VHH binders against o75319. Designs and how they scored, part 35

Target 1, 181 residues: o75319
Amino acid sequence: GNHIPERWKDYLPVGQRMPGTRFIAFKVPLQKSFEKKLAPEECFSPLDLFNKIREQNEELGLIIDLTYTQRYYKPEDLPETVPYLKIFTVGHQVPDDETIFKFKHAVNGFLKENKDNDKLIGVHCTHGLNRTGYLICRYLIDVEGVRPDDAIELFNRCRGHCLERQNYIEDLQNGPIRKNW
Short names: E, the ipSAE of ESMFold2; O, the ipSAE of OpenDDE; V2, 0.75 times the mean of E and O plus 0.25 times the DockQ between their complexes.

## First folded at step 1 (VHH)

Design zd14 (framework vhh_4orz_3)
Fold by OpenDDE, second read of step 2:
Structure zd14 (fold): chain B 181 residues (1-181), chain A 120 residues (1-120)
Amino acid sequence: as target 1 above (181 residues)
Amino acid sequence: EVQLVESGGGLVQAGGSLRLFCAASGRTFSSYAMAWLRQAPGKRREWVALITSGGKTDYADSVKDRFTISRDNAKNTVSLQMNSLKPEDTAIYFCARHTYGLYSPKFDSWGQGTQVTVSS
């Protein structure tokens, strides 16, 4: 169905590039069928996403979709030049090692192939906050050696919203590092 | 945006030691990895050492076990302890901010550099 996700309207559609990284987080864009349930100013489509990114003088090089459904938009709604990766990620629970690995592998692959540009990795879940924030921070912590609190602060500041799930925060701060290989 | 100022360079005999310092401006020092690079006469600038915001370190093979990079986030400083110096270590040493990316490392916010000369 085309039911608007709970609290979806409460979150900024697109964050800012995380300084020192290639990450940008955003909430899930919604395909046209959802527009009838939204005020014009609330609409956030795949097209709107790219427009907003452009307004920031940035360019998306990859979209990682962490939602656990395919009902929000279709990969065909995206420009052909921007690869789309789906990583089905269950909400409310800390992503499992396989999910974390998939995310890391995707990011590393992108960075390897995009050494000559400054294109961004766009990451989103439903709200572009908890699952998104966790995996981005998990990457920064495990792969880039970022201090957990710094990673969390950086994400929160750039997303314009703070990670909400205590289990995610606790795992990032105190949990074990996950294998990168 | 961020200003970096290197210090501590000088002339030293082979086998000697030097400690370089880099002072960074701004409030976001702790959020970024920092690196030392060097450029010898007639050679390309090369990466020497890296330290992440979390304190993980990495070194070029040529300086491994001789150089030690460290940082003080409270003082916004990064240091490079250079031991067992060789004439081949002669170069201008630069402090730089490292942008994240395992396979796509980038550096920005370069300082003016500090000259290190190792005599035979």
Scores: ipSAE 0.049, ipTM 0.533, lowest interface PAE 3.0, mean pLDDT 92
Fold by ESMFold2-Fast, scan of step 1:
Structure zd14 (fold): chain B 181 residues (1-181), chain A 120 residues (1-120)
Amino acid sequence: as target 1 above (181 residues)
Amino acid sequence: EVQLVESGGGLVQAGGSLRLFCAASGRTFSSYAMAWLRQAPGKRREWVALITSGGKTDYADSVKDRFTISRDNAKNTVSLQMNSLKPEDTAIYFCARHTYGLYSPKFDSWGQGTQVTVSS
């Protein structure tokens, strides 16, 4: 099935780099088979993603794919030079501790190996908003010590859309800091 | 600990319908996301449908618009309504607890499954 994700067209393809961080968020790219259901100005393929990042004078060093599926694009649709990491997450639920720690580990590993460059960590779920925003903000709060409201405001401004899921927002604002057990 | 028992499978003609049931025993059923997976001979096991603890659903493209997953937390059951069945749906169907995975989705399936056979 080449079904366009629900509400996918409602969101900007790519946000701006989050200042003071290595994060950039975007919605899921759609491979060429989806083009028949899209107007030219609506297309956002893996190639389009890299073109838009380049237009911002940025370079991707890692893509973290939070979607539950491989149907939208395949890792082979990406340049071989850019690492791809899949963390399967289900929408609606706050990600569990295992998922949060895997995300943190991937980010920390990238930052350690990329100390001498300014390449970005690209993060996406289906819309590049709720799961994406949650995990980025969770990292900023737990690892970088950012205040929850500041992390959320930074993400919202740079993504160009506000986090929508109240359970995610509530967990970020009032939930515990996630630590390794 | 959760034990899962699948039922409702059988032989049906193409275009027919079946309803599968998963009965869970144990204290924490309502807190888990649940899934249905299937495995046909010579094929890899694949997920078919998922329902979160809050009742939100997701489906594999191959079954979207034909299958409906639901849960009854009071009875500790998950069901899968399968309509417009095709020979390609022939498989053993498993009920599983869904967990997150780094490189692939993780499913804990404790039952032997229920056989669905769709004749042409």
Scores: ipSAE 0.000, ipTM 0.112, lowest interface PAE 16.6, mean pLDDT 84
ESMFold2-Fast, scan of step 17: ipSAE 0.000; ipTM 0.139

Design zd15 (framework vhh_4orz_3; at its last look DockQ between E and O 0.04; V2 from the best seeds 0.00; counts 0 for: pae E 12.4 > 2, placed apart)
Fold by OpenDDE, second read of step 2:
Structure zd15 (fold): chain B 181 residues (1-181), chain A 121 residues (1-121)
Amino acid sequence: as target 1 above (181 residues)
Amino acid sequence: EVQLVESGGGLVQAGGSLRLFCAASGRTFSSYAMAWLRQAPGKRREWVALITSGGKTDYADSVKDRFTISRDNAKNTVSLQMNSLKPEDTAIYFCAAKPGYTYFSTHYDYWGQGTQVTVSS
């Protein structure tokens, strides 16, 4: 149960805030039980996540966890002051409309409640790339009206890694807009 | 830096129409959300209309169904068609640009100098 996800070490732990947005993407933090399988410099715990965010002079206001498992870390590992939302999202396939809606609803709710601050929405899947990138871009495209290519470019640049899944990219570029309600 | 220049303002009678234009400099126009804002004498600046980089539009309730915002990315321009104008629409109209996220945002990165619109009764 404590095996390191495939290719997890290959990705930057935390991206940069997406300029003009409240989004920041990161790979899944791993609880302490995984540390024995990692070099010290490879470790990325929930605590490390918050430290890295602070180093960027940012603050997390919400964490959206898109992983399809609960084995990586526990919500209890997070500060009580930061809400945690789990949206079980299947990998390798374009998220379904329900998943997309849940994500949009969560983001919109956060923004409505956090108008008076600049706290970030932290989003992650396993690698913080494909599912994460898709849903963030899907939001920007569907809700904010951002051009698909601009959204993808922005995400890729800020995450430090490019979306890899062609089906995700294709859906973002050419797929239908999903309902926001 | 992006420069914005408004045009098309003037004097019009109530019920009349005007079309405002905003010309943007630079090659990244298509990446910006564009907005029109206005400021009437003695009043605060208020948001009028928005068009995202992807072409989605939104309007203040006070101008909804009367005003239409549009953009031409090939010409780096944004326009505001104003129909059924009212004296209450009298204001300096400003073109503004903001890249990226626009939800609940009232801050823009770039502003024009404004163009005067006067609607007489």
Scores: ipSAE 0.022, ipTM 0.444, lowest interface PAE 4.7, mean pLDDT 91
Fold by ESMFold2, look of step 5:
Structure zd15 (fold): chain B 181 residues (1-181), chain A 121 residues (1-121)
Amino acid sequence: as target 1 above (181 residues)
Amino acid sequence: EVQLVESGGGLVQAGGSLRLFCAASGRTFSSYAMAWLRQAPGKRREWVALITSGGKTDYADSVKDRFTISRDNAKNTVSLQMNSLKPEDTAIYFCAAKPGYTYFSTHYDYWGQGTQVTVSS
């Protein structure tokens, strides 16, 4: 049903734009049907997402949804002018090369089509932290040549929460560069 | 075929201000993201500020609220206003350019020769 994801209330709804990049991370927005179990200050709907982005003087140009489900909100809840892409990503395990490739392909396509504006790529999983942080950092490391520790620090600071899953952190720090882009 | 030439460096007392300029020559300047980077003695080059082709700015935390990057596409120039300077800001400052669509890339296609900024206590 419409039960709140575990630990979802523990995370800030939206991070800050990562300087020098087009990324912003957030936790999954929840459609109105979930609000019956939320205090008013706990609500974070698709509308709330766009309001918080506007408050930062930013604009979303793409949303990449890394969840496996359509339970949290429907793409129809988003403005029609904002492209939406689902790349379902298995939790608990380092994302496979196919998932990483799809993410890189989406980001590179966005950058090419949006070279004349400053719109952001919004990325979320359930909590906007582990899977989201891994794929953003993997892109920065593999495609942009950012040092692993610098990518992780930048993500953690801008998200407002540190990456938690050690297998992701170890793969980013010590794993191979993926040249599948 | 883009050439970048920095100017405006010099010696300044701590707490003072300085304005750097970067003149660009060649085609398609308006399509480039422009950046300032700096390299202190014995340290690696670090990013300082970036301005997109559309005019959006980003800054390193160490210079936020003290430095302001600007561009003038009609004159093919970019500038860096540096206020409240500290001895730690002493470095060679480089102007760099990359195509706007490679905004996320940490690699710049074109570099200037650098201009020295020295902040004395």
Scores: ipSAE 0.000, ipTM 0.297, lowest interface PAE 12.4, mean pLDDT 86
Fold by ESMFold2-Fast, scan of step 17:
Structure zd15 (fold): chain B 181 residues (1-181), chain A 121 residues (1-121)
Amino acid sequence: as target 1 above (181 residues)
Amino acid sequence: EVQLVESGGGLVQAGGSLRLFCAASGRTFSSYAMAWLRQAPGKRREWVALITSGGKTDYADSVKDRFTISRDNAKNTVSLQMNSLKPEDTAIYFCAAKPGYTYFSTHYDYWGQGTQVTVSS
């Protein structure tokens, strides 16, 4: 279907880059076919995403799409210069270890290949909040050694919205570190 | 292997300025991200500022607009200009390095011994 995701309009389109990291989070862009259901100021297409990143004097080098659907936009709507990675992630549940390891592999590979530039890793789910915030924070905790509360606070501040799912927050604060690939 | 040696710490009155320097030895300095972290008595170590191999800078909110990090790859140095110092900036300041393709981390590959900064009120 071509209906706007529930509560999608309630969230800022794009957050700020998370200081000390290559991460920037955003809500899912919606292709042109959705624009008839949106006021001009509510539109957030793939083109709008790149314009907003550019307005922050940043450049995307990778997009990681965590949605469990491809109905919102097509990879072909993105510039050819920006790799797109789909990691189908079920909502509401804490992502499983396989999903966490795929995310970590993608991030580590990008960073290794992009050590001579400052390009960003853009991460989104539907709202750019729960699945997105969980996986970014999980990376910062497990790989970069950031304290859970510090990772969550940094994500919340930069995204402009707080993680909402208590099971995700609880896992980040008290759950095990996922060390194996 | 790289060795890091800090200098420039000392005593300063609130509202004053200090400039910290970190001299690095080794052949790969230009490919490293360089950071300053600090630890106050009884508190956890906190990240203060980072400069990437490409020269992009990041700052903790507590020091934003007061501190400036810079690097000189020809001299293998990184510096931290600290302005409008506050008593709560009192800490041991550490220079740290890690590969330039990684940024934020408490797991830096190389650390200096630290330099004491004391801000009197």
Scores: ipSAE 0.310, ipTM 0.665, lowest interface PAE 3.5, mean pLDDT 88
ESMFold2-Fast, scan of step 1: ipSAE 0.290; ipTM 0.641
ESMFold2 (binder alone), look of step 5: mean pLDDT 83; pTM 0.848
OpenDDE, look of step 5: ipSAE 0.020; ipTM 0.410

Design zd16 (framework vhh_4orz_3)
Fold by OpenDDE, second read of step 2:
Structure zd16 (fold): chain B 181 residues (1-181), chain A 121 residues (1-121)
Amino acid sequence: as target 1 above (181 residues)
Amino acid sequence: EVQLVESGGGLVQAGGSLRLFCAASGRTFSSYAMAWLRQAPGKRREWVALITSGGKTDYADSVKDRFTISRDNAKNTVSLQMNSLKPEDTAIYFCATSRYYGPLTYSYDYWGQGTQVTVSS
């Protein structure tokens, strides 16, 4: 139930906005029930997420949750003004085409509706790294036409951690482009 | 800091063509999206075209099929081929490095000084 994800403490809670994009990646925020298992400085709640985003002089316009569980926090923990999208994404394997499509569709929808503002798309999985990084990079590559190495480098730099999964990296660098429709 | 220098502007008759160039400083040119924007007299600055680091292009509806943005990473240059020019295309054209993807004019990191394009009727 309230087990802290493995290695969750090892990752920066929130990355930086990816220049040239509307993306920001972060690790999964944990609801208050997890706080008893954490030192105060280790706590990262939904509220903390928004505070940290504000500290960066940014604003979230959408949260995409890629975790494969619902135990970490509730959508009700988020401000009503920020839409929440759950895309159940299995860990450790390259997301399937349906998952990729869902992600792309969500992002495109957001961008279409938010042309008049500078709000960010917040994306997270458990650590906000591998699944998160893959899907963001996959989008940048397939939809925005960014070079794979540039996308990966940009994500890594902004997240403050590098993609770790070789299958993800390999797929991004050498894998086929996925259909955007 | 990235420096951008535009060139190629001038006076042209309606229906004519111009090619704008922008030279960028720095070694990381290939990693950044480049854009052209323009500002007509009495109007707000507007986005014209974008080319990503991977070479994907996008255009404002007003210039689509008439303008073509391209880049040469080896020379650190971006160009804008403007065909079928109209008086409405008269503006100062700016080269910019895109901070954020999209048509928002405040979402660019670096700007050139601009080059004047005048299209006479």
Scores: ipSAE 0.013, ipTM 0.337, lowest interface PAE 8.5, mean pLDDT 90
Fold by ESMFold2-Fast, scan of step 1:
Structure zd16 (fold): chain B 181 residues (1-181), chain A 121 residues (1-121)
Amino acid sequence: as target 1 above (181 residues)
Amino acid sequence: EVQLVESGGGLVQAGGSLRLFCAASGRTFSSYAMAWLRQAPGKRREWVALITSGGKTDYADSVKDRFTISRDNAKNTVSLQMNSLKPEDTAIYFCATSRYYGPLTYSYDYWGQGTQVTVSS
């Protein structure tokens, strides 16, 4: 249905680009049918997403959608020029190695094909926080060699909200490096 | 064969300025991100500044507003203007390339011996 996600209004729509990376995180955009349940200042449609990215003098080159559903918006609601990748993830549990590998592969492929521009990889789950923050930080730790606490701090600062799930934080800080790329 | 050569280092008093240069030879790096990293005696290498192929810049908090990175794609060079230098800026400064946009030491290809910067108190 058209029920807005629980706590969705509690989060900033879009974070800032994470300095030194191509990542920008945001909460799930909601198609026009959700707007009747929102005040004008609470609306965050796919169009609003692109307007907010443009306001930061940034440009999206890829969207990675980590939600387990397609009811919030359709890929057809996005500009045709921006590739869309769906990676179905379930909340609460640390993403499995296959999901982590798929995320890393998509990011590495984008970066290789976009080394001549500054386009961003937009990543979102429902709130743009726990699954989003986990996979971005996991990439920075495993592929880029970032110290876990530095990756988490960078994400938290740029998203404007701190990772909330302790099991995700624990895995990032003390879990094994997944060297599958 | 391709190589990066750093220059412009030297001895300067606190509050002074230096400009570092990095020249790439054997191939163009206009399509790569270019970075400056530094290593002080007994410390790990730390990232200082990065400039993307499109000209966007990022800086470490310790040097923000004091250092400026720039590039000249026609000359295949990158430079670092260092102002308001402090004794804690004393380090060997390295120029590095990145095939991907990444801020961290192992994502870069280090090519030279670096250039020594010494800031006296």
Scores: ipSAE 0.000, ipTM 0.255, lowest interface PAE 13.2, mean pLDDT 84
ESMFold2-Fast, scan of step 17: ipSAE 0.000; ipTM 0.104

Design zd2 (framework vhh_4orz_3)
Fold by ESMFold2-Fast, scan of step 1:
Structure zd2 (fold): chain B 181 residues (1-181), chain A 119 residues (1-119)
Amino acid sequence: as target 1 above (181 residues)
Amino acid sequence: EVQLVESGGGLVQAGGSLRLFCAASGRTFSSYAMAWLRQAPGKRREWVALITSGGKTDYADSVKDRFTISRDNAKNTVSLQMNSLKPEDTAIYFCATKGYWSTPYFDYWGQGTQVTVSS
């Protein structure tokens, strides 16, 4: 039943805001029913997420959930004032163009509507690493014109963990820029 | 380029109050988070208070419940109200801003204003 995702404990709960951007990455929060399988220091509920963001003197304005499931927590577990967007993204393969477009559109929409504040876009998959890092880096490369290696290094440093999937890294470094959506 | 000018510093006795001001010019102030940091003699510069562009505030534990940060976007000003001052609050106080797309975290720094709290 409420089994902890594989390797979930291996990753830091929340990274740091990526300087020069509105992005912050984290691993999937786990609703309170999972806490019976976790030591107190391992707990990372939706409430814990918002507390950790506050500890960094940051505020979430949007959560983008890239997991292919809703078993870990429900949108109802989040504050009503924070928009939640689900983009079902299959793991292991490079996200398709439709998924990349949805992500870019959501980010661009948030930024246009939030020019007068400094609220963050929180992005997560299961570990907050591969799908999360790919889509954030893809946005920085395609929309902001950041060099691929610089985007990857920035993400790795701020997340506290390096992107692991070689196919994701190769697409970021050598793949086409997706400008038309 | 944004210019930040701090004012309001001075000599105050322990238990007293002081209000610091930071005037910003050159850029759209309302889109930036604003912070106060301080540096005491022989110590690292430390963060004291932060106010986001949306008005949300946060404080270091050492000043919580004694200091209040506020902003006036129409006047491009951020203020720090300091109550119940202690000798350990003696420091140069700096205003800093975090741009919408800032890298590093704080884009612009003022020259600072000296606060000295006598026992």
Scores: ipSAE 0.000, ipTM 0.107, lowest interface PAE 16.5, mean pLDDT 83
Fold by OpenDDE, second read of step 2:
Structure zd2 (fold): chain B 181 residues (1-181), chain A 119 residues (1-119)
Amino acid sequence: as target 1 above (181 residues)
Amino acid sequence: EVQLVESGGGLVQAGGSLRLFCAASGRTFSSYAMAWLRQAPGKRREWVALITSGGKTDYADSVKDRFTISRDNAKNTVSLQMNSLKPEDTAIYFCATKGYWSTPYFDYWGQGTQVTVSS
């Protein structure tokens, strides 16, 4: 139901745009039903997400939701003008090739359709850190040819938190490149 | 801020070759994708070649198979080998930095080096 995810309060709601990319990472926004369990300053709703993005003088063009549940918020809570994509991604495990491919495909599609603007791809999992960071970094590494350590450092710096899962980090640093198509 | 200094331009006959060099200042060179841009007289500036921090390359269709971009992160340099030059390649060539492939923007560029290809 409306159980606050573990450690959710410990993470910054929204990171910064990753320079040179269209990515911004954030923790999962929570629908209004969760507010009863939160202090006002802890609340982070879909509306709050957009407000915070605007405060950064940015605009979201796509939201990729990597959570493995639908209980946190509904796509209807988002503006109609911002596409929403769900990619069910299991936690704690390195995403499988299909998940990686779906993510890459979504990002590439967005970039093709949004060449004339500077709208951002918002990516989140529960905490907007491990799954989110892995897939963003995986994209940067596999598609954009970024060095793994550079990708990880960039993500960590911009998210304001470091990737925590060693298996993710190890796979990014030493794992094989995944097919882009 | 990154400073970029281009060199290697000059006059060359059609079919000839030139190698351009760009030296970047700072310690964060490896964090940037690098590009060569060019601007011909009366035309808009256009990208010519790109190389990511990881070494992946891309080229404009007009220069594919003729130009080769490379970088040396240890020396903070990027180069452009230009072969089979054509009069249409005449332009001021600029070295530029950009974040990553996904951005259409270039962050920094130098003063440029003139390349003139005669018929």
Scores: ipSAE 0.019, ipTM 0.321, lowest interface PAE 6.2, mean pLDDT 91
ESMFold2-Fast, scan of step 17: ipSAE 0.000; ipTM 0.090

Design zd3 (framework vhh_4orz_3)
Fold by OpenDDE, second read of step 2:
Structure zd3 (fold): chain B 181 residues (1-181), chain A 121 residues (1-121)
Amino acid sequence: as target 1 above (181 residues)
Amino acid sequence: EVQLVESGGGLVQAGGSLRLFCAASGRTFSSYAMAWLRQAPGKRREWVALITSGGKTDYADSVKDRFTISRDNAKNTVSLQMNSLKPEDTAIYFCAAHLYRSGYTPEYDYWGQGTQVTVSS
């Protein structure tokens, strides 16, 4: 149950806010029970997440968890003031239309409700890279009208790691626009 | 720096229509989300309409189905078509630009000086 995800240590804990957006991507924070398997400098807990966000002079307004498990941390580990949304997203596969829609709907809802602030939408999967990057980019492309290559470049630059999965990249670049409703 | 200049305001009777224009300087107009905001006498400034850099639009509930925001990137302009105007629409209307694509923020990078819209009963 407390197995560290494969390659989890290889990724930066938290990216940077994506300029022109309210997105920030990060790898999955791990609850305290995982700490015994990590060096102190490798630890990244929900508390650490918020500390790192604060260090960037930002504030999270929503966390979207795309992991397909609940073993990493509990919503109770988060401040009550920050809504938590779970969207179970299968790894390695391009998210289906329902998943994409759920993500878009959540983001749009957040933006509509948070017009009076500049709080961020924190998105993560396991590594905060492939599923996370795909859905963020899919949103930027489909909803914001951003060019696919621009969206991908922006995400990669801000996350500090590049999207790795070719099927995701290919779908973003050449795939159809997904319905937004 | 981007300069924004509003035009098209004026006096109109209730039920009438006006079209506001905002001209932006610079070559990076397409990078900005554009918004219209308004401030009525004695009231706080309120968001009216938004058009993202990608061309997606959104409206305040109070103006939905009456107002239409559009942009012309070739001309560096954003417009607000206002139909079925009401006395409560009376305000100074401001054009604003933000580098954020979605534009869902209370802070904008650039503001126009505003144009007065008066709707008489």
Scores: ipSAE 0.007, ipTM 0.244, lowest interface PAE 10.4, mean pLDDT 91
Fold by ESMFold2-Fast, scan of step 1:
Structure zd3 (fold): chain B 181 residues (1-181), chain A 121 residues (1-121)
Amino acid sequence: as target 1 above (181 residues)
Amino acid sequence: EVQLVESGGGLVQAGGSLRLFCAASGRTFSSYAMAWLRQAPGKRREWVALITSGGKTDYADSVKDRFTISRDNAKNTVSLQMNSLKPEDTAIYFCAAHLYRSGYTPEYDYWGQGTQVTVSS
């Protein structure tokens, strides 16, 4: 029980806000029951997440959880004032069009409702890298018209880690635009 | 509709300092996120520094701890203090603005004409 995700300790807990956007990426927070298997400097609970966001003078307005499990933390571990959206995504494969559309719809809805504030959309998968980076970049390319290489570079720089999965990178650079409706 | 004019560029020796200014006119300046981007001859334009409408700053890794962006909302200006300049910092520097409160696009709404910075070895 309470198995720490593979390579989870290898990644920075929270990236920086992606400039010109409302996105911030991070790795999955781990509830208190995992802390017995972690050194103090390795702990990254939901509370730690909000503390680190506040240290950057930022505020979360939405969390999008892309993991295929609910074992790492519960929505109840988050402040009641921050909406939580679960989008189940399978690792290793490029997210399907339904998943991409659901992500775009959630982002567009948040931005429309939060046009008068500067709150962030926090996005995470297990490591806050491949699925997270793919969906954020897919949004920037398809909805905002950002060039694929620019979107990837912006994400990599702000996350502090480069997208690792070649099939994700290839789809972003050479794949079809999934047009929003 | 914002008009941006850069100034402060020039020739400087490696290890020296320069301060760039961007004067904004048109809409309420305080509502805009402001950025500096640069373009070396024959190279693509790259982002350097950002300051949000709320005053939060961010920097490209290549200039981290050497450059400081600031704004003066009373004067409708953005400044970029550049310290420990390197020959690789040679570029045309552009000021750009985005109405941050209303959008999330990484594209900027308004651009200045640019100001040349040349760093000699």
Scores: ipSAE 0.000, ipTM 0.092, lowest interface PAE 17.7, mean pLDDT 84
ESMFold2-Fast, scan of step 17: ipSAE 0.000; ipTM 0.087

